# Ledger of designs, part 1: VH-VL binders against q9zst9

Scores and structures below are computed, not measured.

Target 1, 202 residues: q9zst9
Amino acid sequence: ATLTPNHVAKSLAGTSVYTVSNSDNEFVLMSDAEGAKSIGLLCFRQEDAEAFLAQVRSRKKEFRGGAKVVPITLDQVYMLKVEGIAFRFLPDPVQIKNALELRAANRGSFDGVPVFQSDLLVVKKKNKRYCPVYFSKEDLEYELSKVSRSSKGVGVSQHIMVGSFEDVLKKMELSEKSSGWEDLVFIPPGKKHSQHMQEVIA
Structure headers, positions and changes below count from the first letter of each chain, unless a header shows other numbers; antibody chains aren't numbered by Kabat.
ipSAE, averaged over its two directions, is called F for ESMFold2-Fast, E for ESMFold2 and O for OpenDDE. V2 adds 0.75 times the mean of E and O to 0.25 times the DockQ between the complexes of E and O.
[cut] marks letters that were taken out.

## First folded at step 2 (VH-VL)

Design t03 (framework fv_teclistamab)
Fold by ESMFold2-Fast, scan of step 2:
Structure t03 (fold): chain C 202 residues (1-202), chain A 121 residues (1-121), chain B 108 residues (1-108)
Amino acid sequence: as target 1 above (202 residues)
Amino acid sequence: QLQLQESGPGLVKPSETLSLTCTVSGGSISSSDYYWGWIRQPPGKGLEWIGSIYYSGSTYYNPSLKSRVTISVDTSKNQFSLKLSSVTAADTAVYYCARQYGDYEWAFDIWGQGTLVTVSS
Amino acid sequence: SYVLTQPPSVSVAPGQTARITCGGNNIGSKSVHWYQQPPGQAPVVVVYDDSDRPSGIPERFSGSNSGNTATLTISRVEAGDEAVYYCQVWDSSSDHPVFGGGTKLTVL
């Protein structure tokens, strides 16, 4: 038995990304960077979506009056992706920098949306286990700083693993129960795992 | 190669409902990249937009036709349909289905061949 | 409601340049699309967003849009260009496409 789309979607609840929509909240299309195809663009930073709205308005005169930046949650995005809708993510450039630093690379690029986790951070509630995955390295570092003080002499960054969001989702989709992948919960930028789990796990 | 094809009765009696279906082949109707529209053309006259639909079911209708028109989408069949109620001889026209493409600033980039619908008893 | 005005007909000799106008209040602030409809056939987009061409449309077709007038220009006109040409904009205030009345291009 593999994890269901609903289980994967639930692990993504509460994380907002930003897109450009017309006056009735339908997506405004943008060309992809590799080809001439139009796809929906999802930004992890509201300011990046505002920049794309400005570009849409400068190129598409008809959208000047009605186009706006709107939030959409990643669980909603995932369900639309399951239905066959094409999206491209624009990651937070701060997190791209963080991912490259963790890989000890001062040149090159990071493919996909960076996510961060640590084997030092596992949350237990009653008889269940939860493994937080962070979209912000700084949020994970904050949580690890509390753990590291208890463990003495541990360097925070040495216990942070970096991956791509897209790759983690694919691995989660291919895994079975008891693999550990069912334990993942994605933490929205700016939130502590305790706040998020209180809202989505109950 | 994406193609659109209209189908439905070519003859409709006055006061009845005109029903047409557009079948999309070679691509998916379930995409944020597109709106799907109906345009008509009475014999010897110009193009008149009837309405458009998004794969989510959101619709936009020509205000002059809004009280009589319903457009629906069936994503499982890759089709969208037009119903125009209480027809009269003035509704006699060639009816086209077409795609509006976001990358072309919502221009109607692909059109069906058109189907003539005559309103006559 | 927004209205687009086109001349009903334009005549041109083969090899010459045809110019088809589309008039509208502040049309230069809008994206204009142009459709070619040969006799008995469905329309085909020949110019979109004022001046861009779809793949497969010859460079003889060009567009411009400023002030109150958009223009479709067809250089080195061929007999096969004979068709009715429609301009179209999106009326952002009503969120609806608006078509011009069409211009019949005759190549004599």
Scores: ipSAE 0.000, ipTM 0.421, lowest interface PAE 22.5, mean pLDDT 81

Design t05 (framework fv_teclistamab)
Fold by ESMFold2-Fast, scan of step 2:
Order: structure tokens, then sequence, then C-alpha cells
Structure t05 (fold): chain C 202 residues (1-202), chain A 123 residues (1-123), chain B 108 residues (1-108)
């Protein structure tokens, strides 16, 4: 048995992204690269969604009336994606820069939404292991600055791994119990993992 | 260019400790982006991971070898070392040192390898 | 303990396509890496993270990974491709690097 959509969605609870809706509360969609599909745009920064809305309003009269930027959580986005709605993420460019700095000097591009993790940072609650994954490298660095000992050994060090959110999510979807992927919890930008875990692990 | 070079005795007696050193050149072992590991290969057989170390001293060991293996790092010499205690003929193998990128969540592959050194366990 | 299963050998004629499989329980949920080991030499990574190629590896090398089987595909095989090929995963449940048993590719 692979992880259920509800389990995957729970790992995404509490992270807000921003999209554009019309006055009827319908998503404003864009065409994909092939022009064949309508795709919802989800921005990690509210200002990027506001820029998208302004761009659409300059070109289409129907959006000048009641279109607005609305927040939606990643768990809600995931459930809509499971039901067949297509989305494209627009990542925070600061985090793209951070991801490129962590990758080998000969890599010039990053595809997807950057996420960051460290094996020095593991949370145990209710006899269960949780591995936080951060949307902000700076948030992970802050938490690591407070770590005095590794759960894996004697070494005290700041380790940061980077990956694509989309790829990590796909691997988690395919995982079985005891694989380790089911332990992941995504940490919203600007939050401490301890604060977030208190809110989502009930 | 990054190079890794294994060194140590090619012959070890049964019950003694096998000791090998990997010298890293063209790159720093004191990098937060990499683990450094040991992999062995008995003659005519497959690859077996022994363990990996971070420059701070943090280690991961193969559970089947954990009671006998110690990996250590010497940042001043840009080296890391393997000690395998209580050796038997089953420990006869080519021993490789290798680098493991840690800056990637989805990786975990060895991107640079030493040439390997044959260690024979015999009396 | 997690186990990766490879066929011990595969034979192919020059110019044909070789397919080397790596079997593991739900291996599609893991990142699979492939190493080429020519006779008497250290291994070299040819495919990593299921399907990505390092700089310098020909596009003839490709990979896939789904369900219980990962596959290394070598198209337009050349005599120089003769080697033993190993698949590898990181098993996060045991913090263990796991290698397959290796597949010897013979080019006639």
Amino acid sequence: as target 1 above (202 residues)
Amino acid sequence: QLQLQESGPGLVKPSETLSLTCTVSGGSISSGSYYWGWIRQPPGKGLEWIGSIYYSGSTYYNPSLKSRVTISVDTSKNQFSLKLSSVTAADTAVYYCARLPYYEILTGYFDYWGQGTLVTVSS
Amino acid sequence: SYVLTQPPSVSVAPGQTARITCGGNNIGSKSVHWYQQPPGQAPVVVVYDDSDRPSGIPERFSGSNSGNTATLTISRVEAGDEAVYYCQVWDSSTDHVVFGGGTKLTVL
C-alpha cells in the first residue's frame, strides 16, 4: 500500500500560496506551454500573484471589476490536483538563488520549487518520527544554529540538502510505510518547525 | 581536478585491524556539501558500502559491519581513514574511497572514486 | 534489509539496445543510480536520480524507475560499453546504501 492522498495532504497543511480568482470565486487560469490546457498559477509570494493579476487586468477588461488575489493552502491545492485540476508553481526567486548556490558550480538552472532538509533536524512526537522540509533555506539555517548535537552521531555541523518540491512530493506519493518518505512534513515559510508541528500534529 | 587516493598495507593477518587512508586533493574535505565514504569489492563479487563520514565526524555505517568499523577524518591533512577490526579472509577485497554529495535531497550517489586498493587477509 | 536484484548477465550485439533491470520492493519510491565498472577500473556513475546523466555520459544511456523495477537502457551499444553495471539506492529506513549484485554486459 502506498501513502493515501489524505496522508500526503496532511504533510502540506499550513503552507499558504497565492492565486487569482474572479468575482465568482473561480480560479483565473493560464495556458500551458503547448497551449492545450488551462493551468492555475500558484505563487509562493503574494506580490507575484498581485503582479500576475495586474498583468491580466491590463489585457482583459473582464478582470478589472472583481478579480482578486486569494490565499490557498498546499493541502487544499493537493486535493484539487488529485481531482484533476492542473497547477503550476511560481517559486520565490530568493529560494531559487539559494538552491543554485548549493548545487555544483557547473549547474546553471533549477527546475521546480526549492525545498531544503537536514538529517541533523528530526522531530519525535507521540512515538513517531518527523523530518521537516523547508521552503525557506534561511528558516532551516536558523533552526540548525540551535542544534548542539546530531541525532546520527557526535558531529555538530550545519548540513543542508536541496531538492525539487515536485520531485520530493512524487517520491512521497509512491512510498510505503517504513520507507522514511512518510515522515516528511513541509514547513511554511517564516515558521519554526516546533511551532508548525504543534499546530498540525494533533 | 578532484582526486582521491587510497593508501595502506596490502596484506593484513587474520584477527588484526585493517587500516586504510584516503587522501583528497583538488578539493576540501571540510565542505558542508559532501560526505566521504568507503566501498569494498571482494574479488569477483559486487560492491558493498562500508560507511560514510562528514568532516565534523558524523558517521553512517553499514549495519552488518557496524561492530567492527570506524571511519575518522583528519581535516588538517585533508584525509579520512577506515579501521576494520578482527578481519578474516572474508574481508579480502578491493577497497575504494569515494565522495557523496549531500547538498541534494534526491541524490546519494558517489560522484568521484579513488582507484581502489587491494587488501588481502592471509596468514 | 532492503535488497536489489539484477540479472547476472546480459548479452547484446553491437548497435542493438541493452536493457538492464534492477528489482526492488516499491523501488519507484526511491532514487536509483547506475554505475559502470569496466574491467580493472573503479566504478563511474552513468545515470543518477532515476534518469539524469552526468556531464560526459552519452545520451545513449538512459534510465527509468517505476513500481518494482528500475531499468538502465543503453541504445546503439558499442564494444566499449562492456562492463559490469550496478544499481544503487539509499534506504532511508535503515540509513543504508544498497547496491545491486551487478550485471555483466557482454557485446558480441
Scores: ipSAE 0.006, ipTM 0.524, lowest interface PAE 11.1, mean pLDDT 81

Design t06 (framework fv_teclistamab)
Fold by ESMFold2-Fast, scan of step 2:
Structure t06 (fold): chain C 202 residues (1-202), chain A 122 residues (1-122), chain B 108 residues (1-108)
Amino acid sequence: as target 1 above (202 residues)
Amino acid sequence: QLQLQESGPGLVKPSETLSLTCTVSGGSISSSSYYWGWIRQPPGKGLEWIGSIYHSGSTYYNPSLKSRVTISVDTSKNQFSLKLSSVTAADTAVYYCARHSWFGELPYFDYWGQGTLVTVSS
Amino acid sequence: SYVLTQPPSVSVAPGQTARITCGGNNIGSKSVHWYQQPPGQAPVVVVYYDSDRPSGIPERFSGSNSGNTATLTISRVEAGDEAVYYCQVWDSSSDHVVFGGGTKLTVL
């Protein structure tokens, strides 16, 4: 692909996901159902990782002592994926509901981790262009409310695009120079847009 | 303590939509640990998985049935439902609702309803 | 589409050991679950993740999974074990729960 792994990873900095580790601080990996490769589970909600740990503890003696939920950032996850470790994401169910509402899906399923963006939000800082991508629809709506109040803008939902995080990531990896995909920055859930941009752009 | 109970018409005419509801008692359908699924068994035949749903509305469907299946969840009633459209005699079966953990991609069914026979006949 | 193959029936005398096989291409790389369905009743999981037992299932039930064959072993078989037994896997390539055709265990 055209973008370096470091460039893609930097766009993911600051977003925490949750996984399970054993007493030796190693990831708890599950067998690949189709092949010989182990798969790690990454949850966008801490309570989902805690539920997974409880499930594993109830059925596997080896995980009863010392296994724990640990946070890991998406940039770290991405670099581990580049090194060959396979992961599956468990999305926030609230965001799945939000994505289904935006897509008006008749047979209700959303594949992958929902992400949200708007053509009304482009940030210029230090003479560079940045396009924020949100893991939380509510966070994006908050930022759009500021634009809507200062302009003659229509309802916020008309300017929200929904996509799959996995698809966006693949597009970034395969993008050509000056494609626009290099402008993306992922906004952690619950973080103010301005705060995160200030931390990423240094 | 946890119990699942199927309900719905026992007879459906060919070309119509089969509609069943599963009521969950003794536990919450809104648990982040579990998916809720439908499995069927034609008389004298084996088990066939239809699909599963998470309390958010996220679903997995059997590829062979996907074009005809809709599973929905009503967390306020602690229920989930199956709609199977354009039924034929081949859809005659005992229909079970069941629970499974999301545990990644490796589901097994730990609680089952008693099953309800649905006959497709004119 | 992934297929699990089970023998249609297995017969054993009381007190003997029954072995029910589940064949599948490279099934040893998958997690196999086993269900017992007594006549006229809903299925009950008796072994999950190849070899683990749910609370309440006797230690007479055990499982193994290697290569192209998974096996459910029932030692010291009792008349009450008479049922149809199903193996089950998850096919991640198609997001599909796959069941075997079932094996009827008859206690002679």
Scores: ipSAE 0.000, ipTM 0.441, lowest interface PAE 16.6, mean pLDDT 80

Design t07 (framework fv_teclistamab)
Fold by ESMFold2-Fast, scan of step 2:
Structure t07 (fold): chain C 202 residues (1-202), chain A 121 residues (1-121), chain B 108 residues (1-108)
Amino acid sequence: as target 1 above (202 residues)
Amino acid sequence: QLQLQESGPGLVKPSETLSLTCTVSGGSISSTSYYWGWIRQPPGKGLEWIGSIYYSGSTYYNPSLKSRVTISVDTSKNQFSLKLSSVTAADTAVYYCARDYSLWTGYMDVWGQGTLVTVSS
Amino acid sequence: SYVLTQPPSVSVAPGQTARITCGGNNIGSKNVHWYQQPPGQAPVVVVYDDSDRPSGIPERFSGSNSGNTATLTISRVEAGDEAVYYCQVWDSGSDHYVFGGGTKLTVL
């Protein structure tokens, strides 16, 4: 059996993204590239959502009277996605730069939301294995600096794997229990894995 | 190629319920970008918005008509419908259905051709 | 309770510029949309969000909106422009789409 939507959602708890809503608490949606369907925009930086709201207001002075930037957690986003609402993520440009630097190839762009993981970092709690996945490369590097056998500033980045958040979610959705994908937990930007796991794991 | 077409009785007796259906073709009514609306126009008079519905069933009604209006949606048939109760001669009008682009712009971008409903004994 | 006021009629000679006004309290804070309704036909949107045009609408149609007055401007008017024109806003205070009374454009 594949992982349940509730299991995937739980791995995403505690990470805030930012969107724009109207006075009815409905998301402000944009047409996809072909105009065929509507897509909600989710920003990893609050300032990007504020810029988006300013653009909406420049085009529409009255957005049913109550357009505002609202935070929403990724677990809530995932459940709305399960219900059929399409979303596009706007990643942090700093993390796009980090992903391009780590890929060792100049591809010109990174497609999707960068996430970072290391085989050197595994957390064990209540005899269960957890594998943290970071939205911030700097947060992962900080944790790896605590590894006693690694030299400071040499070799640490060689243990950092870069992936697309969207691809990781697809693989979790398609994976069987006991595949190892059930062990993933996503770490919010600016948080240590120990702090986050204390908050979200019972 | 999106088309909307009104259908229903052209004659309704006073005190009865006016019922109309709008069939959507060339596009899906189950869209997160659009509401679907009803507008009417009495002979020789201006346009009056009646109400709009989202495919989830969420509605907005003209406050002056709210006590008499029900709009419903049937996503399996790609249709939405209007019921206006307790009609009088003042409800005689051409009734239009339209796509309501309310999340971004707040205007009716695609209209049906309209159907005349006469309230008479 | 929000009300939009339009003149009932405007007359213009062919090739001249027609201006149709839409008055409303602080209407400049709202998005104004304009519909053209030729005799016996359904309305079509000719200007939306104060000044934008849908695909297929000639550049001679333009709009503005500030203070208490929105204006639809039709340059180089043609006989085929004869229609009733309606302005429309969403009033967030009452959750209500409000239409103006309509302006009949006559090309003499």
Scores: ipSAE 0.000, ipTM 0.440, lowest interface PAE 17.4, mean pLDDT 80

Design t08 (framework fv_teclistamab)
Fold by ESMFold2-Fast, scan of step 2:
Structure t08 (fold): chain C 202 residues (1-202), chain A 122 residues (1-122), chain B 108 residues (1-108)
Amino acid sequence: as target 1 above (202 residues)
Amino acid sequence: QLQLQESGPGLVKPSETLSLTCTVSGGSISSSSYYWGWIRQPPGKGLEWIGSIYYSGNTYYNPSLKSRVTISVDTSKNQFSLKLSSVTAADTAVYYCARVEGYSYGWDFDYWGQGTLVTVSS
Amino acid sequence: SYVLTQPPSVSVAPGQTARITCGGNNIGSESVHWYQQPPGQAPVVVVYDDSDRPSGIPERFSGSNSGNTATLTISRVEAGDEAVYYCQVWDSSSDHVVFGGGTKLTVL
């Protein structure tokens, strides 16, 4: 059988994203591209959610009465998505720039939320393997500098693979146990994998 | 259950290219958790790492062999292969393919093929 | 170039404890793995990441690693433990897998 929603959600534990809620604790929604349904906006940077809230407050009276930026973890977001709630992610622009630099051949666009992985970095805990996937290229580079001192400067990018968070989630959802996709764990921005693994893996 | 099997000519002439293939069964080579590697052992001597490959094509080679070694992966056939150019009698060895169970700071070889003897002789 | 030093041979009587050392500059900062190679067979990992055992390896096998020396300890040695034992590290400074020269364990 394929990976359960609970397994996928556990791989996302500990990563905060930011949304805007109204005074009734409901998500502030925007129309999708077709204008046919409502979609929630999730920002990887708190400042982007705060900027969105400020714009909404300046334009609409209903948001001046207690609307606020609310952190929500990606495992909670994933479970809401499983229940049918649609979300759109606003990535960190620094990470978009990092992804475009690594791809080199594809100038001008990156679709989705960038994530970064290295074949030099796999963590083993109690005979289980975990493959950390980073939302921050800089965090991965820091860990690689401890694993390989020869991986500095121009050479370090050869050890880093870039992908789309949305595509990785789809592959996990479609994968069977023992495929290796069950080993993925997403690392929150600003955290070392060793700290995060101690908190989420027992 | 995972099995690795080496295949290729058991005799190679000096100055030619040694070519071996490892066929993986009972598991997928397209796994983010593992590398796949080659280790050799000359008769009566110790183990020497040749190189390892990730399914993406990223390779890591023994510096002493790097100028002569190419390791490649064919995910559609669930195989990876070794080419060692310009061989001499010093390249006579049992060649093993193995799975590399990766983790931060270390690589251990958790499953090995049975090994295949390659003799370099005229 | 980084070098791992092992004694060429160790002899013990059945039921005794064998200790096989692996010397390397600051090896305690690396993860050390140990392989057992019985005569005419492929190697098998018996200890990984300094002290962990794979499933199916007897608890008689244990490892330690500190300073400049890693040690494989085999308690209650059996005749079937006769093999050459290799230590191995990943040298992070050169992206290079390094094996020790091997230690032949003889059970008298």
Scores: ipSAE 0.029, ipTM 0.619, lowest interface PAE 7.4, mean pLDDT 83

Design t10 (framework fv_teclistamab)
Fold by ESMFold2-Fast, scan of step 2:
Structure t10 (fold): chain C 202 residues (1-202), chain A 123 residues (1-123), chain B 108 residues (1-108)
Amino acid sequence: as target 1 above (202 residues)
Amino acid sequence: QLQLQESGPGLVKPSETLSLTCTVSGGSISSSSYYWGWIRQPPGKGLEWIGSISYSGSTYYNPSLKSRVTISVDTSKNQFSLKLSSVTAADTAVYYCARHFDYGSGEYYFDYWGQGTLVTVSS
Amino acid sequence: SYVLTQPPSVSVAPGQTARITCGGNNIGSKSVHWYQQPPGQAPVVVVYDDSDRPSGIPERFSGSNSGNTATLTISRVEAGDEAVYYCQVWDSYSDHVVFGGGTKLTVL
């Protein structure tokens, strides 16, 4: 019971995901695999949300007039989840491929949204330490290409850790203050950590 | 407020060793987050990095100066020092000490600088 | 050894925008930092990691970095901005802090 929901939400600020809303600005929900619960779908790629909308429109005329793809930030999603709304993430398939390559998986599936981190990459702003977590392996590789001889001599991929976004959030929620989990900040795809930190850290 | 202050002789004879110390106040040198470095500037010329050291003693040196440079750290005194051997008139410069983030952070900039000390190499 | 190239001088009228360039092979893959050195004073970082500003540096200072050129932009230039400006990178190939030659900004 240490990190507040507001602290976790702040670590997620600025990352957009895509969902489908109707003309009343309500989420279009899908059934879970068992058909028992209604779940909001959140796509890391806008194209995947557009494909979902097109599929729903082809089956139900009620979504044709005012339904649209809308961006929502992960901090907003997290606060809605805290209030009891269930969501399912659809990851970027490029990042799934990246995660499987890093894990050298002998069976071809990854469960959850891949995130990437390096112990060689720590950002210091004001009087605080931040540990960036990337939704894009390519973004992390770009940043690591700028680091010292330790990355150059050993190979960049040996310094990249891969995990599940859902597991990372759960560990943040359960962590004591000063454990190091409060240092995490999630970097939106296509952004440098320095650019993102400038926007979210006062 | 973190402050850095250079000290040492302002005049050094050719062929001898130039020795400078930087005293850190308002903060601890025993931080894993930072490197402590030396930069020089000959009169009327640009900035040249000499080298940097972590609190644990790990060093990076300018390749062109590496054979003549030693940087050391004394965490008990909150100081780090530069020794430059076999000096010539070309080593006459203002010498600055400065702090920068560790190389693993991707932010390799100098955020705090000493005021600089002029060292003249002359017989 | 990696080399950064800056123009030796740039002149600008008060209230206008100054642009100082820093050229380097594939510099867009590196983090570029910018220092302001007023006459007789120690350098002060004004932009770091391409485009970030330290606390206390006015929003008039901004940076960009892509391809082979990084640029420091100073909008609404003031007489107090007169200084020599240096760009700087870390060259991971040689483990070397590289400074540009400096650009003297004159406000006329």
Scores: ipSAE 0.000, ipTM 0.444, lowest interface PAE 16.9, mean pLDDT 81

Design t13 (framework fv_teclistamab)
Fold by ESMFold2-Fast, scan of step 2:
Structure t13 (fold): chain C 202 residues (1-202), chain A 121 residues (1-121), chain B 108 residues (1-108)
Amino acid sequence: as target 1 above (202 residues)
Amino acid sequence: QLQLQESGPGLVKPSETLSLTCTVSGGSISSSSYYWGWIRQPPGKGLEWIGSIYYTGSTYYNPSLKSRVTISVDTSKNQFSLKLSSVTAADTAVYYCARRYDSLGWYFDLWGQGTLVTVSS
Amino acid sequence: SYVLTQPPSVSVAPGQTARITCGGNNIGSKSVHWYQQPPGQAPVVVVYDDSDRPSGIPERFSGSNSGNTATLTISRVEAGDEAVYYCQVWDSSSEHVVFGGGTKLTVL
């Protein structure tokens, strides 16, 4: 028995990404590389979605006056993916830079959306473990610095693991209970760790 | 340029404590990107992880060895060390020190040459 | 405790493709790493995070991981590829680095 789609979706609650909708509140879809399949573009930065909107408005009159940037949460995105809708993510370029620096010179590019994790930030509530996964390296570093200062040790550098969001989702989809993948909770960029954990676990 | 080098006695008597040191050269052990670990290999057999340490002193140990293992780090000497107590002939192995590099999974990107430790009287 | 199963040996002719499997319950949910250990030498990582290659490792080495089986594929095999190959995962539930038993690749 693998994890259900609802379990995976719950781990993604609260993280907003940005897309473009038309005047009928329908997603603006782009063609894939083969021109045969329509895919939705989801941006981790609102300004990237606004740039995309400006581009489509200049080329397609149906988007003038009614098209807009809209937020959608990753749990909603995941449920639409389960229903067969394809999406492409446009990552935050700051986080791409962070991922490449952590992976060092072994890679010239990063494929997918970077996510960051540390074994030092495991949370235990209601007799269950939760392992936070961050979309922002800076947010993870902030939380690690707080743990370091509150513990016996003085200010210390922490170990940070990096991976792709798409690979993590794939692994979660294939996981069974007791694998550890069921413990993951994705932390929205810029959101305080403690606040998000209270909202998810309450 | 970064290298790991194991050192310690090649012969240990049964019931005594096996003690090994790994010296890191060409780079700093005080790095947030790495854990430092010990892996052993009995003659003709496979690899067995013993444990890993972060430069702050945080450790992970193989559950089957946890009661006998202590790994420590000395950032001033750029070294980390293994102590394995109450050794028996089953602890005869080549002992490697290794660096664990960053990933969502744990992998060892740099290994020492390995040192043979024989447990016999 | 989590267990990884590898065949003890695989034989292949020079220039052919070798496939070394690593079996584990739902291993596709874990990140798999592969090490090459030539006779009398320390192990060297050849594939990490299922399919990524370290700098200096030829493109002939590739990996995949899905379901209950991870596979290391070595195309256009050379005599210098003779070694014992180990798969490895981190088992987060037990906080354990688990190695497979090793597969000896013989190039005939």
Scores: ipSAE 0.000, ipTM 0.516, lowest interface PAE 13.0, mean pLDDT 81

Design t16 (framework fv_teclistamab)
Fold by ESMFold2-Fast, scan of step 2:
Structure t16 (fold): chain C 202 residues (1-202), chain A 122 residues (1-122), chain B 108 residues (1-108)
Amino acid sequence: as target 1 above (202 residues)
Amino acid sequence: QLQLQESGPGLVKPSETLSLTCTVSGGSISSRSYYWGWIRQPPGKGLEWIGSIYYSGSTYYNPSLKSRVTISVDTSKNQFSLKLSSVTAADTAVYYCARLSPYWIEGYFDYWGQGTLVTVSS
Amino acid sequence: SYVLTQPPSVSVAPGQTARITCGGNNIGSKSVHWYQQPPGQAPVVVVYDDSDRPSGIPERFSGSNSGNTATLTISRVEAGDEAVYYCQVWDTSSDHVVFGGGTKLTVL
């Protein structure tokens, strides 16, 4: 069988994103591109959520007193999404730039939240294998600098895989356990994989 | 269950490009758990690693062959291929394709094809 | 370039113990894998990660790795063990798979 929602959620534990809530701790929703659906906005940068809050406060007087920026972890977001709540991610623009640079072709824009991984990084813990997936290319490059001291070949961008977070989640949901998708663990920006795995997989 | 099968011309002329394909059956090449590699063995000599590929297209090449070797993957056909340019008689060898184990790049080759002899001769 | 050194040949009588060495600078910090290649056949892994055995490989095959030398030990050698044996590592500093030159085991 395919991976369970609990398995996918556990791979996302510990990564914070930021949203806007009202005084009753409810998500402040925005319209999608067609104005037909109400969706929650999740920002990878706190300052982007604060800009959204300022916009909401200027437009709706009712939010001026009690609305606030709230952190929420991706595992909680995923479980809420499984229950039917729609969210839209706003990526870190630095990581969008990194994703476009790594693809090195004529390009318009990157769709989705960039994630980065390397076949050089595998962590073994309690007789199980884990493959880190990074939201920050710089964090992955730091870890690769410890493994490879070669300035030509391994450790340069040719060994970094780029994907969209949304596509990776879809593939995890559709894959069987023998596929290797069960081995993924998402690493929060600014954190070493060893520290993160000790905190969430322990 | 898993089988690897090499295919391609058994005779290549000096200065031309040697081209081989490995067809994987009984397992998916799009697995995050494995690399796929090429190893060769000249008659009466030892094993020499040529290179390995991950299904994303990420490659690792033997430094002594890097200027002449290209390995590519076709996930839709469940195949990966080797091109070795500017061949000489020294490239005459049995060529094996193999799967590199669940330990990623530092792993071992757990399944091998039967090998195909490629002779470089005019 | 990282180099693994193996003796070219080792001879043992049936029932005795064969030891095949693989020398490399600081090889004890690397994971060593061992392959058996009978004449005319593709290689088969007999020991991986220094000392682990794949399913189907007899307990007579064992490995060790420390300092500058890894060793494949074959106890109670049988005629069917005649083959060329290769050690292999991944060299992190040069990012490539390195094989030893091979050791021909002869059972006399």
Scores: ipSAE 0.000, ipTM 0.493, lowest interface PAE 14.5, mean pLDDT 82

